Miniprotein binders against UPF0696 protein C11orf68 (C11orf68). Designs and how they scored, part 4

Target 1, 235 residues: UPF0696 protein C11orf68 (C11orf68), of Homo sapiens (Human) (q9h3h3)
Amino acid sequence: EDGFTAEHLAAEAMAADMDPWLVFDARTTPATELDAWLAKYPPSQVTRYGDPGSPNSEPVGWIAVYGQGYSPNSGDVQGLQAAWEALQTSGRPITPGTLRQLAITHHVLSGKWLMHLAPGFKLDHAWAGIARAVVEGQLQVAKVSPRAKEGGRQVICVYTDDFTDRLGVLEADSAIRAAGIKCLLTYKPDVYTYLGIYRANRWHLCPTLYESRFQLGGSARGSRVLDRANNVELT

## First folded at step 21 (miniprotein)

Design u3 (from t4 with E7R)
Fold by OpenDDE base, fold request of step 22:
Structure u3 (fold): chain B 235 residues (1-235), chain A 92 residues (1-92)
Amino acid sequence: as target 1 above (235 residues)
Amino acid sequence: SITIRIRIRKGDRTWYFYWTVDDPERLRMFLRLILRWLRYLKVDEVTIEIRADSPEEAREFAEILRELFEELGFKDVTIRVEGDRVEVTGTL
């Protein structure tokens, strides 16, 4: 590794966000069409650049499902960034609490559960379960990365409206678990992405707030959720 | 820390990206990666604003930006340095 992994991932993420998306929008498309759409565009077969034999002939940045209640509101991201620059200039200590307060002040509260799965049946099955939960209104919005040429893991992102609402974050974990997903989940607020704060940053800020592990015979939620900042179990 | 704000226009759509780096080497690498992806994406216009730690560093970054924009075949390249800030705009 050239030591620029964060820069590579950021640039790749930017390109994926700007390339065409395959979207099922439940606000405009009947829920009865979801199964046909899932069959047409299984994430394990949709390729990032529209490879020969893929269901897509053009580049695809993301495959997404929008629920009935989905509203794309990111808050005051410009104000957040300005306040972040001012904070850095002030020389004041920067903590996870500082970022939380900035996010609240600027209404930049979105966050996401992340899961990484190898291409194949388990990924497509997980995505189908998430897509149904979104269309049924248990989740608001989700996206999955297309298959890379070199293979590797694909990521499913399941969004919540407020990373400061612990109940909402836990409800989304429960809905993901109810969809039959048993892999490790990590929760990341979008504020860290909007501020360019990645792993191994100079402020020692961890962009992962929560970790969910599936637990057989555990709590009614079927998962153990850890607050990574406080090292406290929430479930 | 070096702050990078990117505004991208493609057709009627505008995107905003934000990044931070701790050193000029990471800045150069990040800018090179971004500009290569923007060429792939066939964007119409890009504006990059960098906040440096000094006016001297801002001038250094202005030259890095010039070199990268020219190397990567951007047109209509304009560069403005204002104190510790540099803004570069170019088209594809």
Scores: ipSAE 0.742, ipTM 0.924, lowest interface PAE 0.6, mean pLDDT 91
Fold by ESMFold2, look of step 21:
Structure u3 (fold): chain B 235 residues (1-235), chain A 92 residues (1-92)
Amino acid sequence: as target 1 above (235 residues)
Amino acid sequence: SITIRIRIRKGDRTWYFYWTVDDPERLRMFLRLILRWLRYLKVDEVTIEIRADSPEEAREFAEILRELFEELGFKDVTIRVEGDRVEVTGTL
């Protein structure tokens, strides 16, 4: 460790975005091909840099599934970034409410449920369930990181198109749970990614908007979803 | 805070990245890590724009970027400093 962990992670994330992705695109590929594709590219075996013995001979940045209804719209990202810079020059306070308003004003509304799993069967099983949910139309788009050389945890991201639409976010949580996933989920609006805000930032902004915890009792959905900003249960 | 905007071109593809940096003392290492990755990825052209907290700081970042682009083998390096902004472009 050289004391620059956040910088290394940010630069590595950039490189992953730029390297090739393995994509199953339901808009152009029949759903009957999904199972063979999942068997060929389990995320615990797809290596970030194309190690010998991997299914991939070249680097892979992400493994992704696009649903039939996937229609990407990032919104006015350039306007968002310009307004962010203007706010910092203004000297006005920066709060979670300020970030929410910037995202709404510029229509940068997407966000994602995240889960972190160790390489192995549990990860591959979870990914397969999510990928099927995407192709069946219960979810719109998801991606999973490949295996890193040192075998740290991998991340599955399940996107939603509007973090202000609580019903839609909760429906995505329900679809994830219906795929058999029981681990902790955290939800992060994409505005924090587009503004490149580190977790340990000077404003103490917390990018996690919602948490979902699976349980058998207390909720009709089998999930307990908490709004982290207001400490209020949504379920 | 400092903002960093990077435009990267390789063939007919273009990527944009954006960061908000709270600690300017870590900037040199962060930029080195970014440029090392871009060299490894064999990109064609990189443009980095930094908005500093002052014109003096922008001039300091201009020198840091010049040194890093040279260190990492970028060619045709151009630098523009205007007020609290610096923009550096280089090719591989």
Scores: ipSAE 0.866, ipTM 0.950, lowest interface PAE 0.5, mean pLDDT 90
Fold by ESMFold2, fold request of step 22:
Structure u3 (fold): chain B 235 residues (1-235), chain A 92 residues (1-92)
Amino acid sequence: as target 1 above (235 residues)
Amino acid sequence: SITIRIRIRKGDRTWYFYWTVDDPERLRMFLRLILRWLRYLKVDEVTIEIRADSPEEAREFAEILRELFEELGFKDVTIRVEGDRVEVTGTL
């Protein structure tokens, strides 16, 4: 490690966004083709750079499924970024509340549930369940990272339209759990991504807004979702 | 803090990236890593705009970007400095 781990990760994330994606688009592809596509491109086997023996011969940045209702709308990202720059020079405190308000004002409201899983059948099974939920309309869009050369955990991202719509966020959590996924989920508003603000920032902003933990206990009955900003349970 | 905007074109596609950088002393390495990836990805055109904390710092970043674009083999490099902002465009 050369002491620039965060910079390496950010540049690699940029490169992944720009490399080709493997996409199943339910808007143009019949749902009956999904199982074959999932079998061809399991995320534990699709390699970031097209390693020998993988199903892909060229680099892949992401594996994604677009639901029938997928309609990308980032909002006023340019206005958000301009207002962010003005805020930094204003002398006002920068807090999770001020970032939330910037996001609302500029309609940059999307966010995502994240889960991290090691390569293997558990990852591939989780992804397949998420992908089916997207194609069936319970979720709108999801992506999963390919297997990297350096190894390690991979990430599944499940997007929602509006991080302030707590019911919509909870419905997405429920759809993820209905696919049999029991691991920890964390929810991050996309405003942090569009402003390029990561975990180790000078304001100590935590990009995680919600956490979901699944309980199997009788009286607890399913997901427990915590609002990290207010330290209150939503469920 | 410093903000970095990048517009990247390859063929018919365009990408936009944005970062907020806390430590200007880490900026040279970060920009080098970005430009190395963009050269590896064989992009056609890169525009980087940096908003610095002062006009003096913007001029320092202009020189850093000039050096890095040259180091990474970018051509037709143009540099514009306006107040606390610097914009550099180059092609591969």
Scores: ipSAE 0.866, ipTM 0.950, lowest interface PAE 0.5, mean pLDDT 91
Fold by ESMFold2, fold request of step 22:
Order: sequence, then C-alpha cells, then structure tokens
Structure u3 (fold): chain B 235 residues (1-235), chain A 92 residues (1-92)
Amino acid sequence: as target 1 above (235 residues)
Amino acid sequence: SITIRIRIRKGDRTWYFYWTVDDPERLRMFLRLILRWLRYLKVDEVTIEIRADSPEEAREFAEILRELFEELGFKDVTIRVEGDRVEVTGTL
C-alpha cells in the first residue's frame, strides 16, 4: 500500500469535522470553568478515536473554544463554488489573485493562523494560552486537533473573520504572541478549504497568505509578519 | 477539472463538503474512502454531485457512484445525469 495520500487526508479531515467536538463555549459557559476544562482535556491526551485511558471514551474530531463574540458567518459559499466552476471552464488564468477576488466577491472572508506542535507540554501550554485569550476576548475562536493514533504533530487553528482586514489579522498574531507562543505561524484564507483545493494542485497555488516569525528585535510583540503572495513585510 | 459536492444528513445535522479533483483516475479511490467513512459514521442520507469535464465523463462517474453506493450498502439509490453533472442520493 502507498501510505497516506492527499485523498486519505481529505477523507480523514471530513470525518474529523463530522465526529463530535469537545467545545468550551464562552457564550454559554462561565469563564471560571475554563481552567478545569483545560485540565480535563489537554490536547496531548485527548485521543482521536477514544483510546483506553484517555479522558474521552468516544471519538473526538476537534477541541474548540468559542469566544463571547463568536458569530459564525461563512458567506456565499454556494455562489463562490459556482463561480469557481465557471472560472475553470473559461480558459482564464487561475492565480492567487483570482482566488482572492472570488473570496471577496462572495464574502467568504474568514481565515486562520496555524501552528504545528508535537504532543506534550509545549502543545498543552500553547493551547491553554490561546484558549484563555479566546475566553478573555483577545481572540474569537480557536481549535486544536486531538492526539493522532501514531502521535504525529497536532495543529492549533486561530480564526479571524476577514483575511482582507490586515489590521485584524495582525492583531490576532499579536494576541497569539502575547500568550507566549514563539513558533512559526502561517495564515491561510478559508476560500481554499471551501473550494477543496489540494496543496499539490495543478495550478501550484500556495494557500499560505501570511507567515509570522517571532524574533528578538522585531516590531512590537517581537513578531515579523510577511505577506507571502506579494513578498512584502507587514510589520 | 472535476468538482465533487457532498451533502450529508445525520439526525438533525447536515454537513456540506466540496473538493476540486485534478486526476479522474484517483476519483474512484477517493469516493470509496469518503463513502467508507460515511458508513462508519452512520449517516442517514448522502447526496453526491459531480461536475465532470464532459457529458460522457459524467455518465462514467454515474456508473462509478452506482457501483460504490451498492458496494457500501446504501439503499434507495437515485441517480440523475444532466449534461456534465451527475447526482446520486442514497440512504443507510
């Protein structure tokens, strides 16, 4: 067998989205309960399929924290997908610019900062800091993957509601850094996810829009943010 | 390229997924993986719509979907082909 392919990863991502999520919802749950919840469900110990000895006995697709201001709005996803199909048959070039314009036209504006960490204390500490920032209102919504069966890296996603609002994207980066996180962050607009475009696609589209590196001597908060598409530093 | 749209119902929940597929030779394997997961997840109803590159290709995909829905035990299978689109609905 060839091991995991992009198709295997896509099907597994679908299953994770559909399996139950462990959610701390600040809109309905007192903030004073957060620390107990974090202690019960550290992402390094919550298992994808409910392994014996883990805090969950049933499958968990994601662990998430919703902030007080979380108001989901995916935009005109059906219109986006229809326009994408028309574009593919038009013979016009498909570039990051055309994807950006489709997303703007159809108001599919959300995106996320991503970080990848090995299971363990560093992951659990980073997640706890982000979860607290969400409940305190510095961030709006975040999720972290549970521990994989093979123990590979896990991902923390911190969402923003408008990738074109560069100030808002940079404010989210600053809030992540204020939680003590110093690893590489990459930012991906959700349009690529809603169009189901694989990383190894025939147009060679790179879905990473921004990259944040923490360094001594950077701007305020010590991060340096690069716009990958335009090769321009934002900080 | 090919686009795949899936609507999934389980109880009072509904999910929507969408993929852009560059290689039609990998489509059967991808659809089998998806349908195996959906059977494991015990969903109630699945609708898959594929926009093919041609009406001929859409008819080929209709047969692939028919075979896979049967292989994976879906019932009440309805297949509709219209131009370059195929839509298959089945229940568990």
Scores: ipSAE 0.835, ipTM 0.940, lowest interface PAE 0.6, mean pLDDT 89
Fold by OpenDDE base, fold request of step 22:
Structure u3 (fold): chain B 235 residues (1-235), chain A 92 residues (1-92)
Amino acid sequence: as target 1 above (235 residues)
Amino acid sequence: SITIRIRIRKGDRTWYFYWTVDDPERLRMFLRLILRWLRYLKVDEVTIEIRADSPEEAREFAEILRELFEELGFKDVTIRVEGDRVEVTGTL
């Protein structure tokens, strides 16, 4: 509304990352406890600020599930940022290929499938399906945003270790589809977040690499995945 | 392009945030938003490093940072300008 939407979203995202998280960690918690945890903390009812009558009394930044194989490694984010500043100063053309090479060089390879859903049964059901897929080892890690005071859509993020591994990105899409999710998915590398590259940036870099659309009666994957950079279907 | 690095300490934990803006107006707005959220979060210490396009612009950003830190009730405000870079630290 004020023309600073990107700055608002960035500041809110920072605050959400710093507030307490509700985490189910499959590395330390038996898988048999997942259903009780999901029932206790349905994302549509967990409130961002711990509103009266919510299942959380304290602020919650994210609700997350960690799989057995989850290991947090963000790579050399500081080196990436320094190299990005040097690149800007050099006056060399900045392309998606340049950013990919920086990400590879600094091992900042994580990315995520994103889905946006309205609060309610469909969101909670989608989250439960994703959480099961994470605990079962089909996915490594996922998080969902809590309910905002103003309402609006909640976001589920499903991570992959390497945005340059097309097979791994497509496998995660397949696992999400197998969990019963039919909405539009977009895939974004974390390198864009670490560099503060948002929508409509001065370099014309698109932070969305892939788009997945659900397809009835299609391939065994149940989706059509588009490479947004090349405008080519991968499936 | 103006680059912003934020180091935040709360208890034993440290967070790093990075952002980029194209103009001083967006910088001022972003800094105000961030510092308000940091006040909400009740952080112990914040350090903001800004890389400007010139030493003159870095001095202007130092004044903006001072004003915002003081306005929002940060204490122990220290400012360092080195070439095209400004660093501000404050506590809550």
Scores: ipSAE 0.756, ipTM 0.931, lowest interface PAE 0.6, mean pLDDT 91

Design u3 (from t4 with E7R)
Fold by OpenDDE base, look of step 21:
Structure u3 (fold): chain B 235 residues (1-235), chain A 92 residues (1-92)
Amino acid sequence: as target 1 above (235 residues)
Amino acid sequence: SITIRIRIRKGDRTWYFYWTVDDPERLRMFLRLILRWLRYLKVDEVTIEIRADSPEEAREFAEILRELFEELGFKDVTIRVEGDRVEVTGTL
């Protein structure tokens, strides 16, 4: 790892958000078309830059599925950033509680479950399960990163509307597990991304709120969810 | 910490990006990476605002930004320094 891995990942993420997206929107497209769309654009074959022989000829930043209840709302991100700058200037202590209150005040409450998978059948199958759960209304919105040239891991992001709603976060974990996904999941609020707060920051803030581990024969949810801030199991 | 706010325009769309770095070397590397991606994306206009710890540091960052914008072929480069803040705008 070069000493600038965080800066590289942030710049790549910015570029991916700005490039064209392949979207299945269940608000405008019949659910019966989902299987054909998934077959046309399998995430393991869709390339980030539209390489020759890929399903896409143009660059693709993300592949996404929008549910029928999906409403894009990011809140007051500009007000959040201004309040964050003022807080830093004040010299007041910065805690996870401080960031939670800023997020609530500015309505920047979105968060996501993250999973990282190698390119191939397991990724495409996991994505197909998530896409169905979104179209069926069990999840609101999800996206997956396209294949990069170097064959690195792809990420699936499953969003929730409110990271402060513990029940909603746990329901999304249950829906992901019901889709057959057994890998490690981490939950990250978007407020940390909007403020440029990553791992190993000077405030010692952990951007990962929850960790979900699959458990065979466990609770009805099929996972153990750990609160990372308090080191407490929620399930 | 050094705070970086980036406003990007491409056609009728505007994006905002926010970042923090702890040292000038990370700042230079980050800015170079961002500006290279923005050239790849063929954006119309970029504005970068940096908040420094001092007016002297803000002037140093203004020169770093000038050099990077010019090196990367941005046009219509404008630079403003106001106290501990620097703003640079350029077009592609």
Scores: ipSAE 0.735, ipTM 0.923, lowest interface PAE 0.6, mean pLDDT 90

Design u4 (from t4 with E7R M29K R59E)
Fold by OpenDDE base, fold request of step 22:
Structure u4 (fold): chain B 235 residues (1-235), chain A 92 residues (1-92)
Amino acid sequence: as target 1 above (235 residues)
Amino acid sequence: SITIRIRIRKGDRTWYFYWTVDDPERLRKFLRLILRWLRYLKVDEVTIEIRADSPEEAEEFAEILRELFEELGFKDVTIRVEGDRVEVTGTL
């Protein structure tokens, strides 16, 4: 590895955000069409570059589902970036608390539960469960990465409006678990992405705030949620 | 710390990208990577703003940007240096 993995992943993410998306928008499309759309575009078969024999002929960056209550608001990302540069220049200590306050000040509060699954039936089934939960209003918005040429794991992202709202973060975990998903989940605020803060960064900031593990026979939530910063169970 | 802001236009849409690098060699490698992706994406216009640690370093980064934009076949290349900041704009 050339030690440039973070930059490659960031560039690929940028390109995926800019390439065409396959979107089901529940604000404009009847919920009754969801099953046909899921059958047409199973994420295990949709290819990143529109390979021959795939359901897509053109490149696809993401497959997404928007709920009826979905309103895109990223906050003041430019102001956040300027304040982050000023903070670095000040020589003041940078902590997870500092980053949280910057996010609040600039209203950059979105975050996401992440799950990584191998291509195939389990991925398509998990995605179908999430897509239904979004259309039914249990979740607001979700996206899944298309199949890569190398056959690597695909990622499902389930968003929440506020990473500082612990209750909302836990409600989204519960809805994901109710959709039948049993894999490991990690929660990441988008503020870390907007500032280019990845794993093994020079500030020693962990971009993962929460971890959810499925629990058999547990409480009504069906998971244990760990606060990674404080090493405390929230459930 | 070298901060990089990229504004990308394709049709009626604009995207923003932000990154930070620790040294000029990593900067060159990163810029080459991004500009190759932007060429793949067939974007209309790219603006890159870099904040350096000095005006002298900003001039060095202006030359790096010029070379990379020319190498990758960008047109209408404009460069502006203002203190510790360099801005480059180009089209495809």
Scores: ipSAE 0.825, ipTM 0.947, lowest interface PAE 0.5, mean pLDDT 91
Fold by ESMFold2, fold request of step 22:
Structure u4 (fold): chain B 235 residues (1-235), chain A 92 residues (1-92)
Amino acid sequence: as target 1 above (235 residues)
Amino acid sequence: SITIRIRIRKGDRTWYFYWTVDDPERLRKFLRLILRWLRYLKVDEVTIEIRADSPEEAEEFAEILRELFEELGFKDVTIRVEGDRVEVTGTL
């Protein structure tokens, strides 16, 4: 792919992280206020840079909901980055397995389910369902991107605290499906984010660890979850 | 590969970013994009540390960073090169 396109996306992601976020924090805000907040800030109408007529007059990088149990824990990110640099000079192979081991060794275990939806009612409905699941305690942390000036697809991220805990990852998938979401979900461990590794990297590392596809034949609101690393269906 | 560490301060907040860059030919343009965003975001202070593949490459990146900090209007620019590492700090 075009290196400038990847660099543009990386720089934009940095800017979004640094711009203000719209946050509903269940640790400090009563759950009864959630519906009003969701109505005020639908992700299809909250604009990245505060366009005229949007509910926000200032830039917004992310819209987020923190559950009552939210306790951020990134792990030893600096140690991870130092070990990554040492690995690159060591002559040892760089593979998905070596990154997995680095992440485990440094306790950088978080990851996220990702879904991409076009702006509109489906996006706003999906986000509202996810946000309610977070406030109700079935999920702990989620965020959604605001509407870009171009009006392209937006992303919902639902975090889990340990990508190696397959049961916990599957429980999060189940909670997402219970909110009525039928699209493809992909799961990425946060280690790739903290190491700043692009999708089109020289090692051909694929950041997607799990894929979830909705299907009706097996279970109510169920899914088929594939482990991409081992090419094994988990469900 | 080249690694880039950035420390950014605005008011009482500090951010840390980290990237692994596969292609040195793209580095100048990537750094320009980052610094343009940081100027737009009106940050107070930026420190960029690059681990290059050689001391000679680190000196080349030092010159690139000096030029980009000047281009984007950063003040009080300090540059330190140690072996294969370069560190540049500037303020807005």
Scores: ipSAE 0.831, ipTM 0.933, lowest interface PAE 0.7, mean pLDDT 90
Fold by OpenDDE base, last read:
Structure u4 (fold): chain B 235 residues (1-235), chain A 92 residues (1-92)
Amino acid sequence: as target 1 above (235 residues)
Amino acid sequence: SITIRIRIRKGDRTWYFYWTVDDPERLRKFLRLILRWLRYLKVDEVTIEIRADSPEEAEEFAEILRELFEELGFKDVTIRVEGDRVEVTGTL
């Protein structure tokens, strides 16, 4: 490993964001069409580059579902980046609290629950459950990565509007669990992505704020959520 | 830290990318990686702004950018150095 893994992942993510998306938009498409769309574009079969025999002939960066209440708002990302540069030059200590304050100041508040699944039935079933929860208004927006040529794990991202709203983050976890998802979930604010802050960064910032583990017969939420910054259970 | 801002145009859409690197060698490697992806994506225009620690370092980065844009077959390459900042624009 050339120690450049973060840059590779960032470049691949950029390319995926810029390539065509397969989108089901519940604001413009009847909910009754969701099942046919899911059957046409199962994420385990949709290929990143439009491989022969795949449902897609063109490259697909993401498969996404937009809920009725979805409004794309990234906040002042340019102002955030400028303030982040000024913070680095100031020589002041950089903490998770500092990043939280920058995010609030610039209204860059989006975050996501992440799950990684191998291609196949379990992924497609998980995605169908999430897509239904989005269309039913239990979740606002979700996306799943297409199948890579090497058959690596695919990621489902379920967004929340505000990573500082602990209740909203926990409600999204509950909705994901209600959709039948039992795997490990990690929550990451988008502010870390916009600033190029990945795992093992020079500032020692952990971009994962929360971890959710499925629990049978536990809390009404069906999960145990850990605040990683404070090492405290929230549920 | 070297700050890199990339503005990408493809059709009627514009994307922004932001990254930071620690040294000029990592900068060159990163820029080559990104520009290869942008070539794959068949983007129309790329603008890269780099903030250096000095005007002299900004000129060094301007040379790196020129070399990489030419190496990767970008056209209409324009380079501007303004204080500690370098801006490069090119088309595909």
Scores: ipSAE 0.822, ipTM 0.947, lowest interface PAE 0.5, mean pLDDT 91
Fold by ESMFold2, last read:
Structure u4 (fold): chain B 235 residues (1-235), chain A 92 residues (1-92)
Amino acid sequence: as target 1 above (235 residues)
Amino acid sequence: SITIRIRIRKGDRTWYFYWTVDDPERLRKFLRLILRWLRYLKVDEVTIEIRADSPEEAEEFAEILRELFEELGFKDVTIRVEGDRVEVTGTL
């Protein structure tokens, strides 16, 4: 065992967060520059470590687009982490409901829609559509992973500011679908990231809160969104 | 479970990471992987704080962290153990 364990993935995620990001920031950059930037830095060609022949000569951890209204607010992360530690020693059960309440109490409400795509035209086209939606104001912020050396699938993350605001989460799903994206989307609240909870954790907490599947006969947006916590369809 | 807080400084930038770890037997491997990456990234200063399940376990983690910081070439290593918490700081 010397390959890609959960520990390796967590450490690599830390390194990606710390390496430089390629950012198009609509708060400081004219929207007319977006198409040239997208053409220069397609996520299927931007390499994680700056491989020869790639558009980047230095490592890139993430490629990101910030919308004009993007104002990062993590909430009370330190209070959340302290309360999480107290909860673990309290003897009370740790459940998805307990985590949800902790996140609400500490105002750590952000979350993200995730999609996984192989390197190539479909990934680059999906990213370009998402980036345009962010700059045009239908979405607030998104990022995409760069190509790994022997790359598998890459991930696009589209953030929303409040996982409890189901209408806002559904509006983000609709904006993603309007960009022509038809693959499976999963939604994860950021509380799991801030508490560093592994997917195979001892409490069996499932970080996926919503799933979106594109269907021919779906809602007005052409998707069906399932609340995984309650096994109910929202659309 | 064990909680790990890491504060990392490089130049005028600072990062914070937090993990909840279920298996103490995997902790040494995880910390080694983290410190290897931080050495490769050429960070200036690393502070790791672990909340253990007992004061005795915190002392065990203090020794593990001392060994790993030395193994990975960190300098000026300081260690503080207080109750069930251990804090180790080192520089590159």
Scores: ipSAE 0.827, ipTM 0.931, lowest interface PAE 0.7, mean pLDDT 90
Fold by ESMFold2, fold request of step 22:
Structure u4 (fold): chain B 235 residues (1-235), chain A 92 residues (1-92)
Amino acid sequence: as target 1 above (235 residues)
Amino acid sequence: SITIRIRIRKGDRTWYFYWTVDDPERLRKFLRLILRWLRYLKVDEVTIEIRADSPEEAEEFAEILRELFEELGFKDVTIRVEGDRVEVTGTL
């Protein structure tokens, strides 16, 4: 019986990607069916392995909503990985700037806003708001983890298509906040995921590019978004 | 660093996974966890490619992969070592 090491988490993430997903696809499903689908599959009740009494009888890796404009495009992932391997043997410095350039060169530009919530009404309400924003066209694609164990936090991922497009990233943040979500958001480019780079890596690369904090008072209402790479506020 | 590519086939579906590994001492545990999951998921075919830091290390990883594929019941195991790269394919 093993605990949660980095190796266990990586292997479990692989298994989740390979297990069936519960998907509402607005490209093929009428928007009027969304509310019934959300009621049937709340993320706090959908279990990772199909526990008795849950709405799913079989394992579920992810719960996802695809918007009408969603066009899957991972870019040149294989070329990115080959260039990454060549870079490691070249003797050239490995920095956040180098990874950014690799991602641009190979068109692996997607990234995601992340939020972590405990299971329960707050999680289900946040997910429902995000799912509606996707179906209405304010967001393109989102997913949420199922309930894997009691008391564990679940994650909602809201994807954007280009982490270098700051306006697009900020528009996604605004759409998330318009759904009533006030928790901390962190933004991670997918290049780190496709290269399988762990947080405690030898290059000290930090995969969090942006942070968003919701502010109610003072001189501004709404999000304050920090560029973590340059330690500057974008808002 | 060590890089690991895995190609997995089950029926008409294929998955690709990629990891950059800093600690070779934990590689055997990681590969065992991966292969145990793939047995549980009843996949048809698994190809694992590891790029090592040297040809000597690649030969060591070839032996580890051969042992793990055998231990976990994979069949028709083929192993190819080319320079600092090792590739092992097996079926269930």
Scores: ipSAE 0.814, ipTM 0.929, lowest interface PAE 0.7, mean pLDDT 89

